# VHH binders against Alpha-tocopherol transfer protein-like (Ttpal): the designs that were tried, part 10

Target 1, 343 residues: Alpha-tocopherol transfer protein-like (Ttpal), of Mus musculus (Mouse) (q9d3d0)
Amino acid sequence: MSEESDSLRTSPSVASLSENELPLPPPDPPGYVCSLTEDLVTKAREELQEKPEWRLRDVQALRDMVRKEYPYLSTSLDDAFLLRFLRARKFDYDRALQLLVNYHGCRRSWPEVFSNLRPSALKDVLNSGFLTVLPHTDPRGCHVLCIRPDRWIPSNYPITENIRAVYLTLEKLIQSEETQVNGIVILADYKGVSLSKASHFGPFIAKKVIGILQDGFPIRIKAVHIVNEPRIFKGIFAIIKPFLKEKIANRFFLHGSDLNSLHTNLPRNILPKEYGGTAGELDTASWNAVLLASEEDFVKEFCQPMPACDNLLGQPLLPEGLISDAQCDDSMRAMKSQLYSCY

## First folded at step 20 (VHH; from z1 with A33S)

Design aa1
Fold by OpenDDE, look of step 20:
Structure aa1 (fold): chain B 343 residues (1-343), chain A 121 residues (1-121)
Amino acid sequence: as target 1 above (343 residues)
Amino acid sequence: QVQLQESGGGLVQPGGSLRLSCAASGFTFSRYSMSWVRQAPGEGREWVSVISWSGSTTYYVDSVKGRFTIARDNVKNTLYLLMDSLKSDDTAVYYCAKGYDDESYYGYDYWGQGTQVTVSS
């Protein structure tokens, strides 16, 4: 009588897979809070067609367009970010979208300027005094970007570093909603700029920079004041002028050595002594400190590896007018011949 | 042809008030910013005030802030400068100037002949 010991196979208890609590989606980014004063809201309504009651709807509309037409653009879709482009294009959705696309296109197309764009990487330029932002806004609320090309020494760093510093400064300025509404003024001082130094700003670089400022960056340039320009600058400007939209071309003011001409536009109380003002000496250190203090923001925004946009954007994101390398050669040959005939 | 004609200047005592007018013609007045610029004796021209095309936005140099008021009547094609609490330092030729566009508060393509304002005891 062989007692068949029925080995009760204890069925392994199915370990209840603890439902991994899917990490709660990051808290919705804090909703957009407008920081504009009532006066600036009025100004934005008048100049930009910005309606506070429709602001978020308009941002959502642009967001939806980006998602639909450019799902691989890898852009921020934050309200504050998209609003920069809407404001820069007076809440024209199509133009705002195009500007956004161009903004990213320019960054990709010029890696020498846009790669590793951070204040710490530009210490030599910042220390040179090549650029600064004046401590006071003008009465119209515009920051004044001062540029001094004479402070650049070509042997120390290439001209692209100057462009990088300008771009970095513009990026910092545009973070303010006030700047988005008011725009900026540029004051360029060409005192002491040699022809040799000026020659580094060739038509090609000038065209690229102008292209970015006109169609690749969300900023309103209200005026460009040029002081102490050499006589030859008129010729240079005549060459550059065809590349400028009429609206921007009409915002260039050449003052020469006549600072009173400058003072018809910018009051003395916001200008440094160097430009006949009463606001003290030109200070570069304060703005350098502002930029350097923003290092982490720039690292986050500009130093992250751009996702390899797969080659599917076969359409040249650059407006056709920026790519035609071919026609610039003939104009440069013609200019070389004219420059030699005047000697 | 664009024309700007200033009027309303004169002699006034310190603390007095004046109203300048600028009659505009030859362009669509309501599409451009308008400015007042002044020139004191022996000095360069100085920006004083600007008004937007609609009149909704105004800006002033600090020295006149709270004393001067820029205004416009787009129906009458007229720019105004109300000047209160006048000081000796306000003595100047005041010019009306046309902006380039509706958004540009910088630069001028046309100027008036100016009107003399003298503040003296």
Scores: ipSAE 0.860, ipTM 0.943, lowest interface PAE 0.5, mean pLDDT 88
Fold by ESMFold2, look of step 20:
Structure aa1 (fold): chain B 343 residues (1-343), chain A 121 residues (1-121)
Amino acid sequence: as target 1 above (343 residues)
Amino acid sequence: QVQLQESGGGLVQPGGSLRLSCAASGFTFSRYSMSWVRQAPGEGREWVSVISWSGSTTYYVDSVKGRFTIARDNVKNTLYLLMDSLKSDDTAVYYCAKGYDDESYYGYDYWGQGTQVTVSS
């Protein structure tokens, strides 16, 4: 039943979403402007099915679907916000709606990670150097998110703080329209990862994190480069691999200690000396400064009171009788089954 | 079986031009990004350029930007690299490489045999 009962999530055919069958595209509000270069507009058209002449019509269609199918969902309905989800799902309305619903469901169902998600709450992780974003993008337009598990000391803070820092960084990165179109690259340095650290990332946590990244966050991950992996890495990867979609699994590139293998994909001039590059020492301070400068924006968007109220029209909605066994709809149930213990 | 066969290499003087070709077979060429990667003597392989499945999006490593042009012909299943203003630093074996899918410009699942480009006085 549950495999086939999700038919209510389907939208009409693309012909049913024609100009005559959709609301007139709303004009851009004052202060919104597409920041994509002409080359990126072409890329978005070819790779994401983004038609600039219909962009705001498509956003309005998604907005209307949220209002109709999820009237109690508390979400921004701003053009720029909804556009992230359309881009992440190649302007497929049903898949974008599912992603939007999952995005909010994941945030509400995992408060250890998503509550009070702002840079100042994560200074221990930021100061540890566990993650950063390299100062320069790759020539193919992707930011490189660098993750160093060796920098994490489990007795200092729990693994959920690292996960919080990753999602904080992803939230900042997806504000960039260039990143929405180009995606990101991950560089993960497993030098010195201990058995005790590996034991904290078991299948329970792995399923939740991977499920959110694949089906609950509007980000496109173009490559994951693994370097300096120890012999125990096969065990770590075996835990996460069953939860990866085949396309994403094929984007993991294991380089071991062979930096020439890494350099085949990532030019030396964007890499720090630690990875055989010419961009100087690994710089964690610049990204930390970017995040901290955004503190007010994060507080306004993600740390406001009343997180349990769904607010589709800017008014609080207090669901009568809502309890843990009461669920919103089929998209919420699909996310719960995917995450097993999340909610 | 996926096959990639490069041709068009040779000896050329600095400032000269060459056109490399890569004949592709054994897969649906028009559904994948394609790259050129080169290996200079005594060095590892270095990504040079990538082109999207449709040909509408191209990227280049900084050292060749403005001098090299990647192109593809999806009817003939052929990838090209048009190299102008060649320098001695461009001396390398040039490989045609197939991407994993149409959404990523990173990683290579199949390689050609390579074609030698030598730029010398």
Scores: ipSAE 0.749, ipTM 0.903, lowest interface PAE 1.1, mean pLDDT 83
Fold by ESMFold2, fold request of step 21:
Structure aa1 (fold): chain B 343 residues (1-343), chain A 121 residues (1-121)
Amino acid sequence: as target 1 above (343 residues)
Amino acid sequence: QVQLQESGGGLVQPGGSLRLSCAASGFTFSRYSMSWVRQAPGEGREWVSVISWSGSTTYYVDSVKGRFTIARDNVKNTLYLLMDSLKSDDTAVYYCAKGYDDESYYGYDYWGQGTQVTVSS
């Protein structure tokens, strides 16, 4: 699981003849350094409209749009951060900007999920084994996020903790440039899920999670493989399908108990034996360790107090009311107390 | 009305080569990823290779990487699999499969009838 991006930041050498006589200040580190392989650069060019020769110009254009149209938005303006949004929207500037605005709006409007989002705050769900990332990527370059709802006991923690663990994992995964280009695959194991347990993920929560994943998070989901689903799942899926964009809905593959159907898409050598694979027992501890080792990064990036005026005016709402028409002071006071949980 | 028809299978000895073809019709071939999937005797279907709509991006299951080459001709609407250094484990029916959408390399909505490849030991 430690196969993160190996992007390097290096300072130029300043050794010269005159330098041997007088000290020079250390050079500034270079900015963004692309870690994509040549094949991934070609893929990004053709599938995402990412042109390496213009990449930083495109990032600067998005940065300028944020500064001009949303000057009070509290957001990172780093090259690497903004590039995630360009990649998620195929370098369409307007759509990337809207995604960035929605990303922050979603986080501000759902503090039960996004407040104090750090690995150490989620140990109960991480220890339950509800969620993990398989140790091997698929040969097509996607990490496989494995979700197991039967590991969740509702009396132990609320469903919002499961949702928090998903977004924590997605935030870690999108740091990888390979993942930004290739996307991820989800493997969801519904064995043992009753109608009673499924009712905790009701229409309001489902719409909100779906809305954030489709329009408020800069990650590309290439497939959702459902296994061991109960017979009523197809009826439940038909109820939620109208809320999915058609392209996303067509990426749900329902395999039932038929592991041969799953294996047609996912090779056995990347799957644990619980899913008919040859990669050994399902390991949830290694991914949990990766997340916990990233604790400081999450606190620094995602557990800061929000500025007093960070209102997202005039944007489409996800879900309805996500982007407030109210003035920023009223919105900030409504959310202020939960933002101090990082202190 | 999507139609996929494979050809080019046969009997070869280990170390031999074959070229599989898949003629496609009934859809805009150049807008979709295309895959080869194989089924060994008594086994389920297993993904072998995929090629992007333009032909520039290819992926292979580990067991065939370096030996097989997937290619496409978007003018002739034809998918190919060039198979070199064949092993007995490559014995299977090989299917041509159409991708679900133009951006994902997962899932198959239409299949050909398959072509038999047999590598004698």
Scores: ipSAE 0.725, ipTM 0.898, lowest interface PAE 1.2, mean pLDDT 83
Fold by ESMFold2, last read:
Structure aa1 (fold): chain B 343 residues (1-343), chain A 121 residues (1-121)
Amino acid sequence: as target 1 above (343 residues)
Amino acid sequence: QVQLQESGGGLVQPGGSLRLSCAASGFTFSRYSMSWVRQAPGEGREWVSVISWSGSTTYYVDSVKGRFTIARDNVKNTLYLLMDSLKSDDTAVYYCAKGYDDESYYGYDYWGQGTQVTVSS
């Protein structure tokens, strides 16, 4: 059953008392101006339960819940930021709140990936060509995130740098309201991937990465297209599949080296020559430039000192969603690293 | 048993028009996105157009945008493709395809038998 068809999850209690826990009111957030086209407003209404007439009321409701239930949480309360979480959870307040809490908790609990997360810190990965976003969106409005594991040489940098590059890219992509509504598509090219290289993405890392993507990041993934997978890929996929929700698992499409199946879904005019397309050679430089141009924004938003957490406020040391073994099993160890961090 | 049956194909001159229909049964038609996919002679299948479960959201491959219109009738459980200004490059077998869920416009779990469209020059 689709979770999006259940209207009961979008109608939580409205009559809760609003209480300010801060000694001084925060500055007013910047005003929100919706950039969605009329077609995207209609899509958001039907697919996300986003009602333009109530959008800012819904954002305020989420803001009030954060202030009341998680007063210790260091988070932006701007309308545009909170709206990402409402959209990712179809305007279900409880699920959006949990996603916001998990988003921050996952970042704090995995500093190896999320500390100092800025484009200039990832030049080895960017130069390797491991990851890019194709310059053309699909006609259905999705950016195509292209991942190429064979471009990674493990002796050059650890697998966590690839994971950092993925999350850096996702943070940039979700700034677009169109992407918040449409979601993204992933194209993963497994050409030349050895068993030795694949073993770096074992169950421990797979559980953390997939858990964060599904339960700790405000992104909607519409399809994952796998191409050039080796004959043993089904064994590799079997390691990650237990961590996937059923709806997401059903969005994985294995195309092999005969690209006709890929082209059934993705038009050739948005694909580079390497994947049988007509959009020229694969371009990694344009996306790298987009990321590097955003350096200051990443520093300002994600490279600030992490506030200390403790039990003195009557709250759990970690957000509750991060204690689960299914989501982020390193949460307690990561919190013991009391150094400058960037999330 | 999911069944998709296309009709309305035929021979047409360049610049002409056709309406394709796809009768659907064996599933709750109004819960799924539906697509038209075509296969030109000697080539693989390529996505042409998709329509959301309600009909409110539609997308087209660039080569047909502005010439083709996808539509659905959830009362009659029927998918349509209205094709105008046909070109010889539109010659293909056109398939009706069922999506996996109501939110992804990618991937197809059931296909019709196809209907031939031939645009002769």
Scores: ipSAE 0.753, ipTM 0.906, lowest interface PAE 1.1, mean pLDDT 83

Design aa1
Fold by ESMFold2, last read:
Structure aa1 (fold): chain B 343 residues (1-343), chain A 121 residues (1-121)
Amino acid sequence: as target 1 above (343 residues)
Amino acid sequence: QVQLQESGGGLVQPGGSLRLSCAASGFTFSRYSMSWVRQAPGEGREWVSVISWSGSTTYYVDSVKGRFTIARDNVKNTLYLLMDSLKSDDTAVYYCAKGYDDESYYGYDYWGQGTQVTVSS
């Protein structure tokens, strides 16, 4: 893949890459530092086609493709950010580029979910206990994202707040390189879900959420364990299943009330007592604290207001069309994002 | 018509060792993760270990780490579990289980008939 990519033959735009064309900034922090263990490097090589000796060249190839094919797309071009998309698409450059474009398109097109996405905006959802991440990873290295729809009271907040909490959590989880390689596991507990609640998560919303997870978010989902589902859930799942890619559909495991079936896959020592485990009571407060402690990072990365647009230097130093074809605020946002990587 | 056949179980004293084998046929063995799952008396099935399609990535449930070794031979289409330092708590029927695909270590679509391991004086 990296040897056959025609994007490797294109040089990046000098205006896009030349930090020396701006006033000299303070020294940057160190660039990308791989945190994968040797075992995870081997796993990434075999499962994702990630070759450590080529990793930064592969990232540069993706960066060059973004600059050439989507010159006014507002996106980070940092090594660590782009690497998420390469890993999610097994270092297939075209598929990684499409995922990156879709990631931003999905966020722009669904402001009810993605605007002002920060932990403090979601305290009602977090306090309800609708969602948590179990404190222990499975021995196979996956975090277990636990979703409990019965904790949601529709009159307290709309269903889009639940969806916001999921994506907030996924954004936090995907920062981990281990998670980028291993993926995540979902445990969804449908006990006590009323027909009224189920109707709020209908086919339109399900298709949109599933579409973003499959084609617009750089996350790898290794299993979805459903417990305590109502008897008609298999019929409801059959309606949703056509929206799932076949490989992902085969990763849904419906256990009903049979906790022995769940335990065949997930060891009891990482599960709370509520699911027949030995890891103590289900704790939703610890994950909420992790998210809230990350508030400033989320605000900086996703919620920061942009300054008013100023004219850049003469356009001969920028790729043709970048400023003339882009929203002024979008162009400033893209430039400011690149300048953050300088600091 | 996936076929998985375990062997190598038996009675062993605490501290002893056994090697389990699982002969696989009816599918392309080298494309799938493979797991050992055990069922102690009166309990449900419990995942023990998994090995990636190539054999280079292995995982173990905490209670067997450092004592059990999973391995595979993709030429002979055989999965192995080398069990050392056996304890009475390891007494169970051990099943060979096939994964759904080459990169997920969760879920099993085919099972062997199992082989009994008994650890007692």
Scores: ipSAE 0.753, ipTM 0.907, lowest interface PAE 1.1, mean pLDDT 82
Fold by OpenDDE, fold request of step 21:
Structure aa1 (fold): chain B 343 residues (1-343), chain A 121 residues (1-121)
Amino acid sequence: as target 1 above (343 residues)
Amino acid sequence: QVQLQESGGGLVQPGGSLRLSCAASGFTFSRYSMSWVRQAPGEGREWVSVISWSGSTTYYVDSVKGRFTIARDNVKNTLYLLMDSLKSDDTAVYYCAKGYDDESYYGYDYWGQGTQVTVSS
C-alpha cells in the first residue's frame, strides 16, 4: 500500500505584477504649461484626440513639418501657438499644417481687414454694440459670442470693420486653452436688420468670412444660434449653405422669434434679458474693456512690419475652388429678381 | 426609423428620487450625444443635461447640478437620468433628445414623447 505522498504542489505565488507605474509623462518643457483641468483633458482626449503624453511630441512633429515644407513662413513656432492648430484639427498633422498655412494666407490676402488690426482702431465698432461676449460661459464651457448686425450703421464705417472686430474677438478668445478645447457658440440677433443692411453682406464677403472661419482660423464653432431672423434670411442662408461644410451647416439653428427654442439649447441663467434670460442686461462694455486692455498684444501680433520675404508666397493660398466668381453672380441675380417679385 | 421612448416618470414627494430611462433604436446610439430636456407647465422647453457619445463628458444646467446624474449604456442603447433630491420646480415633462453628431451638444434631430415627472407633497 504505497502511500502516494500527495506532493502539495505549492501553487507558485502569482507575483503581483507590479502595476507598471506608467512613466509619468515627461515634465512639460519649461516653455509650455498646460492649464486644462482634468475634465477638460478628458474632453480633449475624447473630442480632439489629444493625449497629454504625446502633446509635446505632436507639437514638435508639426514644428518639423513647418520647417521642412514652409521654411519661409513667418510664423510662431511656440508650443502654445502650434497647439491651437493641432486642437482645431484634432491632432491631424496635415490638416493642422494646412490650417496654419491658411491662417497666415488669409491675413495676407485681405489687407483691408488685417492691416493695423488693433482694438483702438475699432472703437467705433466696439462702441456701437455690434458684438460682445457674454459674461458667463454656457454649461458646456463655451463662450457665447453675441452679434447684433442692427447695431452697425453703414454710413459710419464699412462692413470690414465688423469683420475686423469679430476676428479680433476670436483671437482673444482662442488665447485660452479652455476655449481651444470647448470651442465657442455664436448668438446672432437679426432683430431690425433691414434688407439694405443685409445686402452689404454680399456673396464675396460671405465667402471670405466663411473661408476664414472654416479653414483659416483655429477655432471650434459648436453652434450658431440665429434669433429674430427675417423671413428672407432663410433664402439668404440657402445661398450661403452650399459654401458651408456639412458639419458647420448642421450647427446653424434658426429660432426666429421663439426664444423658447433658444432656451432648449442655452439655459436662461447665462442669457441676458434681451434673449429671455436672467443674467441681467446685455453688457458690451466689459468685453470692450477686455479687448482694449489687450491692445499691446495685438499690436505686437498684427502691427509688426511683415518681413519682406513674405512677398514670395504670392500664390493665393485660398483654395482656387472658392474663387469661382462666375456662379455666385448668377445666383444672386436670380435672388434679386425673386426678392423683387415678392414685393 | 429612429425611436426614443422615455419611461420612469411619476409622482414623487419633495426630496424623493426618480430614475428616468430612454430606450433608443433605429440608429447607432454610441455615435451621438444624448440630452434631456424638460418642459414645466406653462413654460417652454429648457435644456437639463447632455452626455457625450462615450459617456465620459457630462454637463448640467445649474439648477440640477449635484442632484441629477446623466448616464448611458451603449450596449443597451439606453439613456438614463438619475434624479435625486427632487423639488417642486422639477415638475415637468422630460424629453430624451438625440444630438446631431458625436461632438455637438447643441441641437436635436429626434425627440421622444416625454415622460411626466410630478413633484408634489
Scores: ipSAE 0.861, ipTM 0.941, lowest interface PAE 0.5, mean pLDDT 88
Fold by OpenDDE, last read:
Structure aa1 (fold): chain B 343 residues (1-343), chain A 121 residues (1-121)
Amino acid sequence: as target 1 above (343 residues)
Amino acid sequence: QVQLQESGGGLVQPGGSLRLSCAASGFTFSRYSMSWVRQAPGEGREWVSVISWSGSTTYYVDSVKGRFTIARDNVKNTLYLLMDSLKSDDTAVYYCAKGYDDESYYGYDYWGQGTQVTVSS
C-alpha cells in the first residue's frame, strides 16, 4: 500500500502590489518671505504704494487677472516673480499685467536676443568689458550699471550680443528685492566711440531697446548718466528723445567731459578712478563671475523649450506705435541726409 | 518763478553746529525731492544729501553720515540741513537744489545761490 505523498504545491502568494504612494505633491513652494529692511519697506510704501499688509493680496489679484485674461500665457505665477511687475508699476494691477504680457511678448518677438540667453553664450561680450556693475551701490541703494560702447568690436560679434548682455545683467539685478524697490542707475561712457560704431545702433534697434526698457522689463531706471559723449550725441539723443516717455527723458543727464557734473549726482567713493572716483580701478571680472555663477538659473529660464504656445497670440503685442515700420524710413532718410550735409 | 534761498551759513569752530535753511517758492514744494550739494574751495560740486517729497526717505554721502540731518517742512516750504560735529573738510558753499520729480533723487532743475559755511579754528 504505497502512500502517494500528495505534494501540496503551495501556490505562490500573490505579492500584494504595494500601493504606489503617489509622490506627495512637492511641498507648496515656501511662502513669500520679504527680505526688505524697514527703511526699504518705508521707501516701497512711499514710492511704490506697496503695503506689506496687502502685498500678498495684491499678488493674488494679479495672479487671478493673469489666469483670467491670459490663461495660455506661459509665465511664472510665483509670488516673488509677480511682485517684480507690481513694484515696477507701483501696484497698479492693469499696468503690471500689461508689463508682464509685454515682458513675454518682447522675448518672443526678438529671438536673436532672447534665444539661448545665458552667461556662457556671452563670454566674448563679458570679456570685452562692454558692461559691468560697479561693486558699490550708490548712497540711494541703486546699483550702477556701467556701459562702455567703445569696448565693443563690431567684427567680433553683432550689436545684439551687447543687448543680450545688458538684458542678462538686468535680469540678474532684478532678482534682488532691494533692486526692485531702489531701481538702478545707468552710467554710459562714450569715450572713443566712433560714428561708425554709433551707426550700428540704428533707430530700429534703439526703438526696440527703449521699448523693452520702458514697457517690457520690470525695472526702475532712476537715472541715465552719460559721460564723454561726442558732440553728435546730442543729435542722436534728439532723435531718440521722441521715443522716450517724459519721465525717462528727464532722467537722462549729459555730462560731457565734466566729471564734476557727474559727481554732483554720484559720490566719488562709489566711482572708479576712470570717472574721477576713489573706488579703485574699473572692474569687470567680478560682475562677469556673478553672471557666470548664475548660469543654471538662466538656463532654466531662457533655454527651456518654450512650450509651443499655439498661434493664438496672433495679436502683435508690440504697441501699434512701434510696428509702423513704413513711415519712419522716410523721415530718417531725410534726417540722415541733413546730418551728412552739415559735415 | 522758482526760487531757492539758502541761509544759516557762517563761521564755526571745529566740532560746532550749524543749521542751514532753504526757503523754496514758485513750485509745489511737497512734490519734489530736495537735495543739498556743496562746493569746497577749488573743488567741484559734491552731492551731500537728498530727502524725498514726504521726508520719510533720506540719503547722505558717507562723509557726513551720522553728523548731518536733512529735514523738510512742507508747510513752510523749507528745506533744512542740520550740521553737527563740523570738520574743516565741511568748509564749502552749500547749495539747495530741486529735483525733477517726486522719485528722482538724481539731477536738478533749480539751484539756490548758496550759503557759505566755514569751519575754522
Scores: ipSAE 0.865, ipTM 0.944, lowest interface PAE 0.5, mean pLDDT 88
Fold by ESMFold2, fold request of step 21:
Structure aa1 (fold): chain B 343 residues (1-343), chain A 121 residues (1-121)
Amino acid sequence: as target 1 above (343 residues)
Amino acid sequence: QVQLQESGGGLVQPGGSLRLSCAASGFTFSRYSMSWVRQAPGEGREWVSVISWSGSTTYYVDSVKGRFTIARDNVKNTLYLLMDSLKSDDTAVYYCAKGYDDESYYGYDYWGQGTQVTVSS
């Protein structure tokens, strides 16, 4: 026998509903409103091949590709969300789609980092001061993500917590359209990094972190400034360099303890006193507050159960190390069907 | 071989103006971002301004915004810095610097010899 022959429509009737009352449908999300200045629109056109007159058509094309080629992928299809992936891949639809698929595959393949990814789960890292975003952007429009391994005590929490804080911060930063166009700058202070600390960031973890940043996250990294690196840093860099694309490798600038070398690239007025700047003492509290204020957004987007149906993706559909071979069960299919009724 | 040659420096009074030029050769000038970087007496080098490969995107350090204008001529392979309302703090050797690629405004792989700008009464 074929599909139920007496079902002419999938729309529910009052006789089909056994609940006390139906929930109200969720409100439609607001339409996309571009916040880029005219100068940034010009920059996006020239550097990212973003044409404002066709922006939403391009987003719709990506949405249609996701629906057609990955119908079981659990992902937001909002304009603003998809636009991040187009911008990260210069509006190449195939590369943007692959980035989106990898983004979700990476999150599934590394639960130690991506499970329960929300600010309140990372208070140990936030309180340590291992990571912050400087309060002032560089005049070229980039936020400066400051990383201080000296603040990490390995016996207090594992290195994966630091990696979680990095991706939490990157998720917040890419909500800014200016950041999607301009990218970010990293300032890494290696003061006090011993061989013992460096051994926690071995080739396995380096490959995963770098691979996700380059091929599984819609972020553009414009420069990595290394300061106070110890003599062993060349060994640390040699471990990570094979995993870097050539353009990214050329964006690593090693300054040693010579703050004048750093200041050639980063103006002193955006830098704290700790790095020879005039922007006051290094402030970790402001960024921590920004992250904590976003708690509910992170819970909504990233702390929901991962549907088993994502496991129907074949091995060749995911990057190396991101492969899932689990099968989506029927209960997850039924859950998706119910969710469709709420749109 | 990449060559960058600055010119146009000199002595000016406060409030004066200068136009710096940088003649570029040995690379495809129109494919790279270009920067001006300055070094005041006894100080390190400080980024001043950058211009995108096409000339359409420009950035300035805060201390020179509204007073300096960066420009380029991709036909003549020349980078310019138009400096108005000069202050004594602008006294420095000004260097023309080539970017590493067409997508980043950070880092410099080649430098000119520099041209001296002196602002004093």
Scores: ipSAE 0.757, ipTM 0.906, lowest interface PAE 1.1, mean pLDDT 83

